# VHH binders against o26223: the designs that were tried, part 53

Target 1, 191 residues: o26223
Amino acid sequence: MKLLWTSQHIKVTVHIDGKVSKMDVLEAIKTRRSIRKYQDREVPEELIDKILDAAMCGPSAVDERPWHFIVVRNREMLEKIPEVHPYGAMVKDAPVAIIVCCDSSLEKIPGFWVQDCSIASQNILLAAHSLGLGAVWTGVYPLEDRVEGIRRLFSIPEHVIPFSVIPLGYPAENPGTRDLFDPDRIHLEKW
Key: E = the ipSAE of ESMFold2; O = the ipSAE of OpenDDE; V2 = 0.75 times the mean of E and O plus 0.25 times the DockQ between their complexes.

## First folded at step 3 (VHH)

Design k1 (framework vhh_8pnl_2; at its last look DockQ between E and O 0.01; V2 from the best seeds 0.00; counts 0 for: pae E 13.2 > 2, unsure alone 56.3 < 65, placed apart)
Fold by ESMFold2-Fast, scan of step 3:
Structure k1 (fold): chain B 191 residues (1-191), chain A 123 residues (1-123)
Amino acid sequence: as target 1 above (191 residues)
Amino acid sequence: QGQLVESGGGLVQPGGSLRLSCADAGFTFSDNAMAWYRQAPGKERELVARISSGGSTNYADFVKGRFTISRDNAKSTLYLQMNSLKPEDTAMYYCAASGEYFETYLRSPTDYWGQGTRVTVSA
């Protein structure tokens, strides 16, 4: 029943067993893909700790660092996420998910917490990829019904805003890489 | 409106070959990964093969060594060369444009599905 995926044409290979070829930072950025299918395999706590450390190393506006993180491993709770997030069906099949939140009491500059939490979310995706895991960002903020649904489901206080839900696990798919470089989007000296 | 259009399906004997094509009929996805899926009678739709915009390929284990996915970015056309066909390959074959995105209002690459082309492998 187990599908083994390989690619003959990529320089960096992620196997469905969760092993990854060593890559530098630029290769990690270029080869990271959204992963929505996961092996039935536990993710060690030590890897989650490394991912969260990387998440907190991103820049934030005036160093406000408004992020808080909820780590969800409970299967029943993961299965309830699609009930409040209509495009989060894959979360129920993941061994773990991270909910990125903003504590508004830590906000120093109004509105920049969105960028702070976006940076943290992308760092989670990149760190997961570098460690042989796959992940996908599912959007919560600014969709009011999803924000409220996630808040109720995880008992999140009113002053804390759930921003994204990121399921992760050992990948059970290999979408390959993309070549997205578009020189028409680069303007020299002016528009 | 943009859509993907599959062609090249047909009836073939076991051991035969077919070449499927998927043309961009209004969508230009030269920067996107493309994929072939299939749906056999009474079964769910399953991934057959993927190819990145740069040509990196991935195959389901059950077609590896028999099928080859390729693309022509200048023509926005995707191909699937199917060799050594088996009765169990009988299915409707679909192509899909697969972007890199986070989940907001789009559910999956299925938002960019083609109409399908039928492949029948019969003794």
Scores: ipSAE 0.169, ipTM 0.587, lowest interface PAE 2.9, mean pLDDT 83
Fold by ESMFold2, look of step 4:
Structure k1 (fold): chain B 191 residues (1-191), chain A 123 residues (1-123)
Amino acid sequence: as target 1 above (191 residues)
Amino acid sequence: QGQLVESGGGLVQPGGSLRLSCADAGFTFSDNAMAWYRQAPGKERELVARISSGGSTNYADFVKGRFTISRDNAKSTLYLQMNSLKPEDTAMYYCAASGEYFETYLRSPTDYWGQGTRVTVSA
């Protein structure tokens, strides 16, 4: 941002328009990639708020909305996640991570919380992508060693089930798009 | 240890053929798209061919028409039939499972690839 000055001093004001470029939903779905390398740059809280708003927009079984989210920015905590999650090494390098959890006391239909939290997790990935961020879903549930490790690390109660850990940040890599369409998976009328 | 095991490599004359095999050693074969990659000395590993769980195939431009990828889900075995081999095809050939989902659930970071099988095309 630059400012303009009077004749003795010159400042240039450059306003960054508050509008964010909007991404078409099909474009977002097709171009989202798992991002595991992040810039050393903070993610503003307002972007996290938008991402969590999107996460909570997902449908759920009988509208049970069983999800809870832990936002982790503390460096020590981020660095400890790989100790209990062997494929979570990139989390230590992320400026922030979101842990998606199920509060089992909110379940109205047993066992559908996995679908519910999967929907919330995917919405986090898409929303992050649409905001110029990169993210990756690292699996916790149903691997019991990871569930218990994350629960212990973040003091998560026994009735709350950590489902996924999603590190995110401004991307420091660009893996490109993939052509994954497979017509053999499409069946008309029946199998 | 869950890993893929490649075989069928060897020395062959230009214009010859080889059939590579890849057997699942504890990997969930039938649920995954499978692929062959290759790496020549001093080059990056590159995709050769991919096959979906349902049998749909995709080939790199440089090998299209000469190689055929196939799978036998009942035997958990992936194949690459390589015909009209050229010296430029000399490389280590690797079998791999394809897909973002699988990476986050692997028990170890080293479970993604097999050890490779060497293909050498020389007179």
Scores: ipSAE 0.000, ipTM 0.206, lowest interface PAE 13.2, mean pLDDT 82
Fold by OpenDDE, look of step 4:
Structure k1 (fold): chain B 191 residues (1-191), chain A 123 residues (1-123)
Amino acid sequence: as target 1 above (191 residues)
Amino acid sequence: QGQLVESGGGLVQPGGSLRLSCADAGFTFSDNAMAWYRQAPGKERELVARISSGGSTNYADFVKGRFTISRDNAKSTLYLQMNSLKPEDTAMYYCAASGEYFETYLRSPTDYWGQGTRVTVSA
């Protein structure tokens, strides 16, 4: 059964005093899109803090929480990221980017850090969207050239692995919503 | 810089209906999110409803299905159909335009405002 995507009614509580509107979790998930164009507008630190808080709320294998986050606002550094990340062109236009990293020394079980950092990255995207920001997940790991490029650029130690670069900003595009539900991808009890 | 002009306000009895209009005289209307705000006497301005450039709608909690925001891009006009009006809905209603795809904050440096239209709900 295909879901019909109709106009979405979202409960909004926004005040001039700076209160943030609320978006329920399903709405956030369903309406989130990759945003690659940003307004010439700074992102408040308070929003970044909320996003990072959300990033750290996801589960991790054996609660290892191997993630670290580099918050990049420096224009020169943002402009250098595309030099080592060919698909990161939009980063130079973003007011801020978050680099999600794994500290391998924190791993309790080898290999699960990819799942952990993926969850953290997705939470960043959802949190950003719920806060009225646009973001996109640009993959770094497992491509060695990107991993090493980002490592050198930000002087990341050898035991720390850059995983993703996520530029954020107020959206300057409206890609709309997608209906991605596919019942053919659902299997009951067995394949 | 473009101008937003609101109309359709007036005096109505409780349970009555009004349709507000906002004409855009200078913006790329179709590319902008639009919104209705209201400010009651002695209260802060608050969001009533928003509609994205793509047609997605958001409503404040107090609306509870009574109001409908819509847009006509061909006419560069924003509407707010208000049904089942209550005395608590008495306010100056403002039209706003923004280039933001999705807004979480009421104020944005990219927002433009009209002069407002007054809605009074009284027995």
Scores: ipSAE 0.000, ipTM 0.234, lowest interface PAE 13.1, mean pLDDT 84
ESMFold2 (binder alone), look of step 4: mean pLDDT 73; pTM 0.749

Design k10 (framework vhh_8pnl_2)
Fold by ESMFold2-Fast, scan of step 3:
Structure k10 (fold): chain B 191 residues (1-191), chain A 123 residues (1-123)
Amino acid sequence: as target 1 above (191 residues)
Amino acid sequence: QGQLVESGGGLVQPGGSLRLSCADAGFTFSDNYMAWYRQAPGKERELVARISSGGSTNYADFVKGRFTISRDNAKSTLYLQMNSLKPEDTAMYYCAASGEYFDTYLRSPTDYWGQGTRVTVSA
């Protein structure tokens, strides 16, 4: 994908697989699915930059924004993730993965970094989908063995907590969309 | 998180028919893909048929034209209509949420297996 600017700084998205992709916010939210099969195709750095920009735009408790990100493209490293994450088998076949981390030294209020990193993880999934990519959130925290496995594998310092591993790529599957609206979960005025 | 309960298995002659049912006893059935798997004596578990929340189906080649998967989301029940049964269809049949299509960030929904129902096809 190319992003072009006009003389008036109006952004124009040009090509994703030979066509312009224009997904509105509600469409992106409702049609995003976990994607675990990827094409053997590189994801441009420019798309990763856009995804990480979106990840950092989430709300944060007391604006602490404790998130850090590791971008993994090295094939040998991606192939080692399933050894420390039992449900991360698909990561070895992805062209890239993002590891969402919390830097505890940035924490201003105890415990809310979990919500902050959850928000960042979901924004990564939505941004990837809106850009024509597929991704899946594979859970790391709060499972101690996975946290320590990922920490050792990527030389993550002790004050930083790996939260999620998100492989992404051009999708090689289409699971279709789900109809999840349940009005019985909506209560008016009181429980 | 609830459980899946299969029923409808039994003994039938070659060429006969059986209808299997899988009821949701607390699982959020209508939310995802549902599947039937089978495991024959001395064999590994294999996918028989899969159905999306909206009713799109996918079948293993060895049952195409003979088996029909369907669902009733209002009753949280999955069905497998088995026609023209062969001795090779003898197996324990399992209902499962399809892990491939479940939107989860932790455990695979293949952990939500039913207990199984036995189908025996013999003369």
Scores: ipSAE 0.245, ipTM 0.654, lowest interface PAE 2.1, mean pLDDT 84

Design k11 (framework vhh_8pnl_2; at its last look DockQ between E and O 0.17; V2 from the best seeds 0.00; counts 0 for: pae O 12.3 > 2, unsure alone 57.2 < 65, grease 24.9 > 24.2, placed apart)
Fold by ESMFold2-Fast, scan of step 3:
Parts: C-alpha cells; structure tokens; sequence
Structure k11 (fold): chain B 191 residues (1-191), chain A 123 residues (1-123)
C-alpha cells in the first residue's frame, strides 16, 4: 500500500491491556458497515476461530445447521476470486476470506438453507466488527455463473453450494454512520 | 450516471492556497462517500482525502493539517481546501464518488470519476 491512512474518529475498537474491547450488541449492529479496504496486516487465527464460532451459533431451520466454511489465506487463491466474481475485486487485497457454503446433505427442509447461510454470513460480519475487523458480504448464490466459478476454483463438491464470499481484514476506511430508521415501514396490528 | 466536474486548479506559488470544487448532477452524491485523488507525473493515482455521507473524514498523511475536505449535499458539491501548497503537491486532482459506503451484498458499488483539474505549484 503506497498510502498509510490514520483516522481520528474510529470508535469501533479500543485496546485495553492488549485486548480489543467489545461493543454493545445494538452498537455493533448499528455501526457495522461493509468494509472493502484493508490494511496490509495479518488477521490472527484466533480471531478467525471466534468469528466462525459465532457464525455457527445462528439459528437454522429445524436446527439443520447446513453451513460449511472455507478459510482462504493463500494470496494466489484470493487473487483468482475476482476472475469468477465480478464484484469481488476487493478480495485480492484482503488478508483472508471466508466462503460460506451449504452442504445440501444436511438439509432437512427444502430451501431454508438460504436463510440459514444468510444468518451465518451476517454473524460473520457482526463478529468481525466486534473484534475490530472489517468485512463485506459478496453475494454468490443464487447467481449461477458465480456459484459455478467459485465451485471450480475451490474444488467444492456438487452437493455443496457456495453461498457467499466474505473478505476480512483490519479496516483501512471508516464509512461513518447511517440513519436508516424509517417508522413508515412499521405497521401496528395490521398492514 | 451523474457527471463529476472538477474546477479550481491552476498555477500557484509555494505556500499558496487553492480551493478545488467538484460538482455532481445529484445522481450519486447524497448517499455516497466522496473523495479527492491525485496523480503526479510518473506516479500511481493516490487517495488524498475522503468524506463519508455522515461527514466523517480521512486524510492521507502527506496532506494532514494542510488540506480540508468538505461537502454540501444540498448543492451536490465537494470541496478541497488546499493550504501551504508545496511543489510536491503538483498533480492532476480527481473527484470520485465512491459506492463503498453502500451496505450491499449483491453488486459492489464502483467509483465514479471526474475528468480532473490540474494543480501546479511553482514560480
């Protein structure tokens, strides 16, 4: 990276006694943003383990828990993702990416694996944010060309469906906050 | 769509000041991060300053304390106030609207670029 950037208003992480302070859950939800620019800095394995633990703690339809995860740190492999994912250019600049997959052999209720893997993906984003990392969900399913491309690139079996690619790293940007609350979308008792 | 048009560049002596403006047709401005980049001869294009929709800002270390980025959402205009200019600041300056602020999982937003405005710092 030719430019080293320091932000004076990053409030997502605080280091106390060498550890990152955790956010309140509501603060984490409201301040999480898609992060597409990363520092040239390795993410410790221990943090990835915590993120994946959080990912697997989401609810699933009839407790089917169909998710599998591929952790990609290999630079050559990360650089190939944009070739099969047209909106995944930022992945090649990330120190690590997680591919969220559905193992269809674990599916108990047809079609609900999409919600299951969406929940796992969002938990990855929230957990990463709470640990001082930035991440972005890049969609794979249900776009057939992306599904096929990712499958071929990572030797994913036919019964497993790649759902999302989530690059992660220490953030090199701070998008700030958004005010998205719209009371007109809330209906009491009836539509 | 949305046209970005930079203005305010020119020749200035070392220690001088310039104010760059970037006008947007309004299609990409209000919800997007806006940025100034520069490209000196023989160098890669580099980020100078970024301002997000909520007003938070980031600056390159080489301009901190000298440049100030600001936006006027009602006028769909981005500004860069450049003070204490140095010969090293000589470059084409580009305005960019960045979709990286968008919280989306389907199509990653792309940067929209202006045509640039030239800044020359010399006698």
Amino acid sequence: as target 1 above (191 residues)
Amino acid sequence: QGQLVESGGGLVQPGGSLRLSCADAGFTFSDNAMAWYRQAPGKERELVARIYSGGSTNYADFVKGRFTISRDNAKSTLYLQMNSLKPEDTAMYYCAASGEYFDTYLRSPTDYWGQGTRVTVSA
Scores: ipSAE 0.218, ipTM 0.634, lowest interface PAE 2.4, mean pLDDT 84
Fold by ESMFold2, look of step 4:
Structure k11 (fold): chain B 191 residues (1-191), chain A 123 residues (1-123)
Amino acid sequence: as target 1 above (191 residues)
Amino acid sequence: QGQLVESGGGLVQPGGSLRLSCADAGFTFSDNAMAWYRQAPGKERELVARIYSGGSTNYADFVKGRFTISRDNAKSTLYLQMNSLKPEDTAMYYCAASGEYFDTYLRSPTDYWGQGTRVTVSA
């Protein structure tokens, strides 16, 4: 039995752009949309820290936690990403992007790193949304031209695999809520 | 790049019938839910009917049994049979799908919405 010891703690208050985030998790999941247009506005480092904390909260195969993240704010580098990712044009207009990577030296069970990095990527999208930001997942892995292009651009070593590039910023669009529920995809007890 | 294309609209008398068709030249029909929406001048677009991947259907209350949505996945075609038409049914009718995707290849609004077909029910 583990007993909880009580003591006086110093309270640390964190402010997020003058607003406190109070979004329910189901609301976040239902209302999150891919955002490809961003305001010309910096994203505070504090928000990126919270997003990356959330990214690392996902489960991983055998707790292997193979993920690494590259935070890109430099304009020249952001402008170069579309040169190697032809469908990542919006990245040049984002104030910041996060590259989700797998360090294969951390794998404990082969091949599950894709699920691990997918979980981290989705958590980034949800956390950004809950903080009033917009983001979109742009696909890198398994497209070799994109994997190699991103690896080259950011000097990523051979054993590290860039998985996704996620530009984010304060949204300059509102695509609205989607209705994706399909009861015919639900099977009770058997197919 | 795909496109949803509606057809079968026209001018009819109250009580008449029309059958709308929606052809998909792209990937939207890959066993996904499809819908018909309508928009009267000056009004917001509203759901008319939805058909799900396994054939289940859902209708707006104002349909009241007058319309039937159906699909032919082999032909990538969505249908709306409209009977007992009323002047209130006058609108532009749109074929649609809902979707959310991450950016691997280019997608466009025409992957998810048609340009519409006009239905006019005159007295």
Scores: ipSAE 0.261, ipTM 0.680, lowest interface PAE 4.1, mean pLDDT 85
Fold by OpenDDE, look of step 4:
Structure k11 (fold): chain B 191 residues (1-191), chain A 123 residues (1-123)
Amino acid sequence: as target 1 above (191 residues)
Amino acid sequence: QGQLVESGGGLVQPGGSLRLSCADAGFTFSDNAMAWYRQAPGKERELVARIYSGGSTNYADFVKGRFTISRDNAKSTLYLQMNSLKPEDTAMYYCAASGEYFDTYLRSPTDYWGQGTRVTVSA
């Protein structure tokens, strides 16, 4: 059976009219793209709350839930983030950004916090997309200069590690979707 | 391994313009982010501009609207229009192809580089 993978152009219908069409989880995952251009439109607090709720629903090592979230709407602060994050240029154009952090004092097993915060970050991206928003994951950890830059900028305590900066907004671009499936990356039973 | 070939460099006066081109041979051009880097003598290589597969762009702070990165997927060619050139823009300019995975690294392990084209801005 030749699985004709027809490149179905999944038209991400960005419904401009704010009606959040219910997107199923697979659709959200498959159609999500990094969005780096945003409309001059505020994101309602309700949506941010939903996104943060989703961020906290992911698993964590031994249920340690080490994550904290800084919600940034202040324009001045948003504009300063690119100064310490070379890939954060789009943050200045976003109406809001979420900074995902780890509180090391909450760690039960050392090192798994990276996975925990990654899951939280990905859930933010998926939730945002499902709600009709665009977002992008800009990595902070493990680059020391970015970690320290964000730490200083937001007065983050030493025991708390900034992990990612995720700007969000209504999309002002439609990059389309990509088929990222690669069967060569699948190994059966052994490598 | 795809070959990136840069062209368009040269000598130009301050305030002048150059258009750099990067031709991609054998790389899945349309599916990858492309970038321009530069390296001045005695300095580290630095990002100038990046264009993602979807057409989104970012620029280094020093660009300040002077440069425009663009791509022609049909021609598998990357461009950098440089206007209002300054002496401090003097450098070897490199074309790079990279994956669009997590903006976590300055250099993606999957980056491919061209040989570079020299830009000299001098009165």
Scores: ipSAE 0.005, ipTM 0.244, lowest interface PAE 12.3, mean pLDDT 85
ESMFold2 (binder alone), look of step 4: mean pLDDT 74; pTM 0.757

Design k12 (framework vhh_vobarilizumab_d1; at its last look DockQ between E and O 0.01; V2 from the best seeds 0.00; counts 0 for: pae E 21.5 > 2, placed apart)
Fold by OpenDDE, look of step 4:
Structure k12 (fold): chain B 191 residues (1-191), chain A 123 residues (1-123)
Amino acid sequence: as target 1 above (191 residues)
Amino acid sequence: EVQLVESGGGLVQPGGSLRLSCAASGFTFSDNAMAWYRQAPGKGRELVAGISSGGSTSYADSVKGRFTISRDNAKNTLYLQMNSLRPEDTAVYYCAASGEYFDTYLRSPTDYWGQGTLVTVSS
C-alpha cells in the first residue's frame, strides 16, 4: 500500500474579498511565500498601517528601534526602483512598496541594527501574508551599489541606511507551500 | 561552485547589434533572478537590466527600448540583446546571480559575478 502522500495543497485561500481571515502565527510563518506577481488592485491604507504597526513590534537591541519606513505608492518611483535594484523587477508591478531603513543616530550598539531591521522586515512579510497580501524581501544592504542607488532615488540622508525594499500587493500567483525543515541544521547541546 | 561565463562581446559600429550570453552553473538557475551590469572605463559598475525568476524584466533608463534581457531556463543561459548600440555603451558587461535560493534575501545574501565580456562601440 504505497501511501500516496497526497501533497495536501494547502489552498492558501487568498480571500480576495478583503475579509481578514484569522491566520494564526504558525500558519502565517509556515505558509508564507515570496510573492512577485500582483493584481491590478490597490492596497488599502488601513492594511499598510497594520503592517507597519507589526513592523514596529519586533524586538531591537537595547530597544534602540532604529528603523524608519518609506511607503512608496507613486508609480513613477516604483518604476525607478528596479533601475537601481537588479532583483527588484517586480517592484514596478506592485501597487505599494515599503523601504525599511536604519537611522544610525538611533543605534545604541554598533552593528545590531541589521538584526533589528531584519526583524522589522520579516514582520512586514508575515503581517502582509496574514492580511491576504503577497510580499517579497528584496535585499538592499549590504550591497553598496543598491544602498547608494536607493539612497539617491529617495533622497535618504547619509546617516540613514536603506536596508530592504518590500513590494506588496494582492497576490496574482500561488507558489504553493514548501517544507523547509532540515534536521541537519539542528545540533543538540553542541555542534 | 557557482559559475557565470559571459560571451558575445566584441567590436561593433554605432547603430549595430550584439547578443551577450551568460552560461550559468552550480545553482538552480530557474529559481534565481539574474542581471546584467556594465563597467565603462573610469566609471563604476552600473545595473543595465534585471530579470526575475518569473520573467519580469527591468532596465536602466539609458538602455530602455534598445536592450532586451531574457533567459532560457532549459539551457541555464541568460541573454542580453543589445540593439542600436552607442559609443557610451562601451564597457565590460557582467552577468550577476543571486544565491541558490532566491525566495528571500536572507537565503541569498550574496551576488555572484562572471569575469565579464568587453563590448566596444566605435566607429
Scores: ipSAE 0.027, ipTM 0.399, lowest interface PAE 4.1, mean pLDDT 86
Fold by ESMFold2-Fast, scan of step 3:
Structure k12 (fold): chain B 191 residues (1-191), chain A 123 residues (1-123)
Amino acid sequence: as target 1 above (191 residues)
Amino acid sequence: EVQLVESGGGLVQPGGSLRLSCAASGFTFSDNAMAWYRQAPGKGRELVAGISSGGSTSYADSVKGRFTISRDNAKNTLYLQMNSLRPEDTAVYYCAASGEYFDTYLRSPTDYWGQGTLVTVSS
């Protein structure tokens, strides 16, 4: 009688006059893990909207904000992603995926769109985690075959560059947290 | 538990061929990238060949054109076809699978190893 999702689901507390997560920012950062196994449950559109709002709130070089997002829920399309992404097998089992893209026509300073789209990708992962979802960043750029495969599959125009594919859903695994603090990587005042 | 069992190693003459197999269990084989590594006495393990979940392959320069990596998802088995073997190919060959619990946006680090199979190229 034990529901698997209840042991792995992070409870979000909603308060009057606003949306407040029970998880604080530092906890969210430290406990977020890549999730590759999902429950057979639909993710509400409202949660995707919240995640995309958070994705667009990252810092951006010269405030160029070049990110565009494709939300994929179509099962046939999700099942085709592993054909063009060698490490995207889990995408076919996800209820939804977000493709993070750069619109190069919005670029104000060459090359910094990579950092901008990285920030957006990480915000998607953190926002998903804070809302009780699991997600994983599967890299597309700068691997030319993956970039062109995703572009062709989703009819992405040449001036737009697919950066990452992020499947997400309610988690069906709990990998726990990692202890990654390494004081040897911290230098005081000089190298 | 995750288990990788290599087989097919042995003694072979220079110029000969061997086919290595790796039987995998305890995880979803079809969803995982697989690789062959080798280790000669006194040296570290080096990547020989890799194959993605989608079937894309990669090879070390020293074996390119001589070795072929392949997978049979129905049998949960990884293969390495080794042709034109040289004395410097002598090593213990290891099957490897990536750990699914690591944070990575490109490829999971190698987490699982088999016990290895010895290949000796000599007369």
Scores: ipSAE 0.208, ipTM 0.618, lowest interface PAE 2.7, mean pLDDT 84
Fold by ESMFold2, look of step 4:
Structure k12 (fold): chain B 191 residues (1-191), chain A 123 residues (1-123)
Amino acid sequence: as target 1 above (191 residues)
Amino acid sequence: EVQLVESGGGLVQPGGSLRLSCAASGFTFSDNAMAWYRQAPGKGRELVAGISSGGSTSYADSVKGRFTISRDNAKNTLYLQMNSLRPEDTAVYYCAASGEYFDTYLRSPTDYWGQGTLVTVSS
C-alpha cells in the first residue's frame, strides 16, 4: 500500500520541479478560458515568477523587449482598479493582478510595441493556465481614459504606457471548452 | 507641423555642467508630457527624464540628483540642466513629446522627436 497523490497534486509538483508539463502547448491554447471568479487563496510568489518568466520569452520587434510588469497584491489598490476600468470589476476579487506596460524608451521601431505587449500578455494567460490558475486580459490600451486612470493609480511615468491589467487566481468557475475553428476564415493561395 | 529643436550641447569636462533647451512648436505644448532621451554610440535610445503636462517629473536612476528637467509653458520650451557630468553621459540627447489625448496623431507617448544635440564628456 503506497501513498497516492491526485493528478492535480502531481501536475503542480511537475511544474514546480521543472519536469515535463502535463499540458502540452496545443492543449493549453485550446482549453484556456477567461476566468473572472477566483478562490480566496493566495497565489505563491514562485508561480508569479514563472508566469513573468514566460511573459518575457515572447518575441518582440527587433528584440526590443519593451515590456515592464507591475505585480499588484495590495487589496486597497486592487479594489480601486474598477474606479478607472469599467470592465475590471473582477479585479477586486483577485488575489493578484499583473499590469503589462510598455516603456516607450525601449522602442527600437515605432509602432510595434502593441504587438510586443500583446504577445507578453497572451503568454501570461497561457502560463497561468498551465500552472492551474485562471486569468483574464482586461484591456487598457488603446482606451485613453483607462490608460490615464491606471497611470495615475499606480504612479506610472508618462513615458510608460499601461497596456493591460490581468487579474489571476485559482479558478472558482469552469466555463468549459469551445470549438472555435471556422474554415471560412482560411484562404488558400489568395483571398 | 510639429517641430522640436534642441540646442545647448557641446564638449565639457567631467564634473562640468550643460543646459539643454528644446523649442517646441506645432502643438499645444502645455497639454503634452515632454521628455529627454539619449543615445550613446551603438545603443538604443534611453529615457533620461520626463515631465508631465502637470509638472510631475521622473528621472532615470543614473541621472537622479544630477539632472533637472523643467518646462516653460509660456515659451513652449523644455530644459534639461545637467550637472556633475560624467563620461558615461556622452550621448546624443533628444527632445520628445508624448501624447496624453485620444487623438489619432498623438496616441503614442513619444509621438515626436527632435533631431538631437550631441553632448560629449571627456578629459
Scores: ipSAE 0.000, ipTM 0.082, lowest interface PAE 21.5, mean pLDDT 82
ESMFold2 (binder alone), look of step 4: mean pLDDT 80; pTM 0.818

Design k13 (framework vhh_lunsekimig_d3)
Fold by ESMFold2-Fast, scan of step 3:
Structure k13 (fold): chain B 191 residues (1-191), chain A 123 residues (1-123)
Amino acid sequence: as target 1 above (191 residues)
Amino acid sequence: EVQLVESGGGVVQPGGSLRLSCAASGFTFSDNALYWYRQAAGIERELIASISSGGSTNYVDSVKGRFTISRDNSENTMYLQMNSLRAEDTGLYYCAASGEYFDTYLRSPTDYWGQGTLVTVSS
């Protein structure tokens, strides 16, 4: 046995990279929308790897980086998510979902893991959008029933907290861009 | 108490045209994405055309270039112009509107659906 020659999934990165349009950061932020309808089309593992790399690049409190990720492609498991997440019906139709988790043993400062996992979740949404995919953040924490349901479904240890479930795929809807800039929320010098 | 009502279905010969309409009552289309779905016998309901709140359109490959989706927010109505109809276009056509289409992570919006209108393409 040689570690470098262990069984591997077949990956096709070069073709995908050649077809992905470039998008600047401001464009990605402003044009990203929640996508809940997906094409019946596989998302390559290489794109998931890129998304997870981006997720782990977010800032975290005292560099604690408490996030762990579960990648779910199994259709039967995806179909069970709506049973424990009442507003996760779209997950059944997604080719893949990412569950963002906090490993509480990695927490260095109390309570900031919520912000850390929020940053990781948003990076997943932005990275997916930049790669031509659509995604939506479905909330798990702080709803204890959803936290426990997801934990049981995916055999998540007690010291790990499921934070969000993010289904993703090639979009089958285009909601368009929203103009959300509100100058009344900007205060100069003082409140 | 929202309602979507499709109309314009019927029987046509291959190569013919039909225009489907979807009228909304109980809510306005203004910010909603709008969709046409088709359900043929033995096949799951398939999204065939969409139009965003901003007017961007998308079509499944089998109807691209033949079908045109449009919206008239002032009439609270969406349309599907169907040209060069084929036997495989036969089915029940449903309109749908996204519910609250917010960028939300807590709850999914509820989509609104019409009752369907039958299109039969036969010779």
Scores: ipSAE 0.161, ipTM 0.564, lowest interface PAE 3.2, mean pLDDT 85

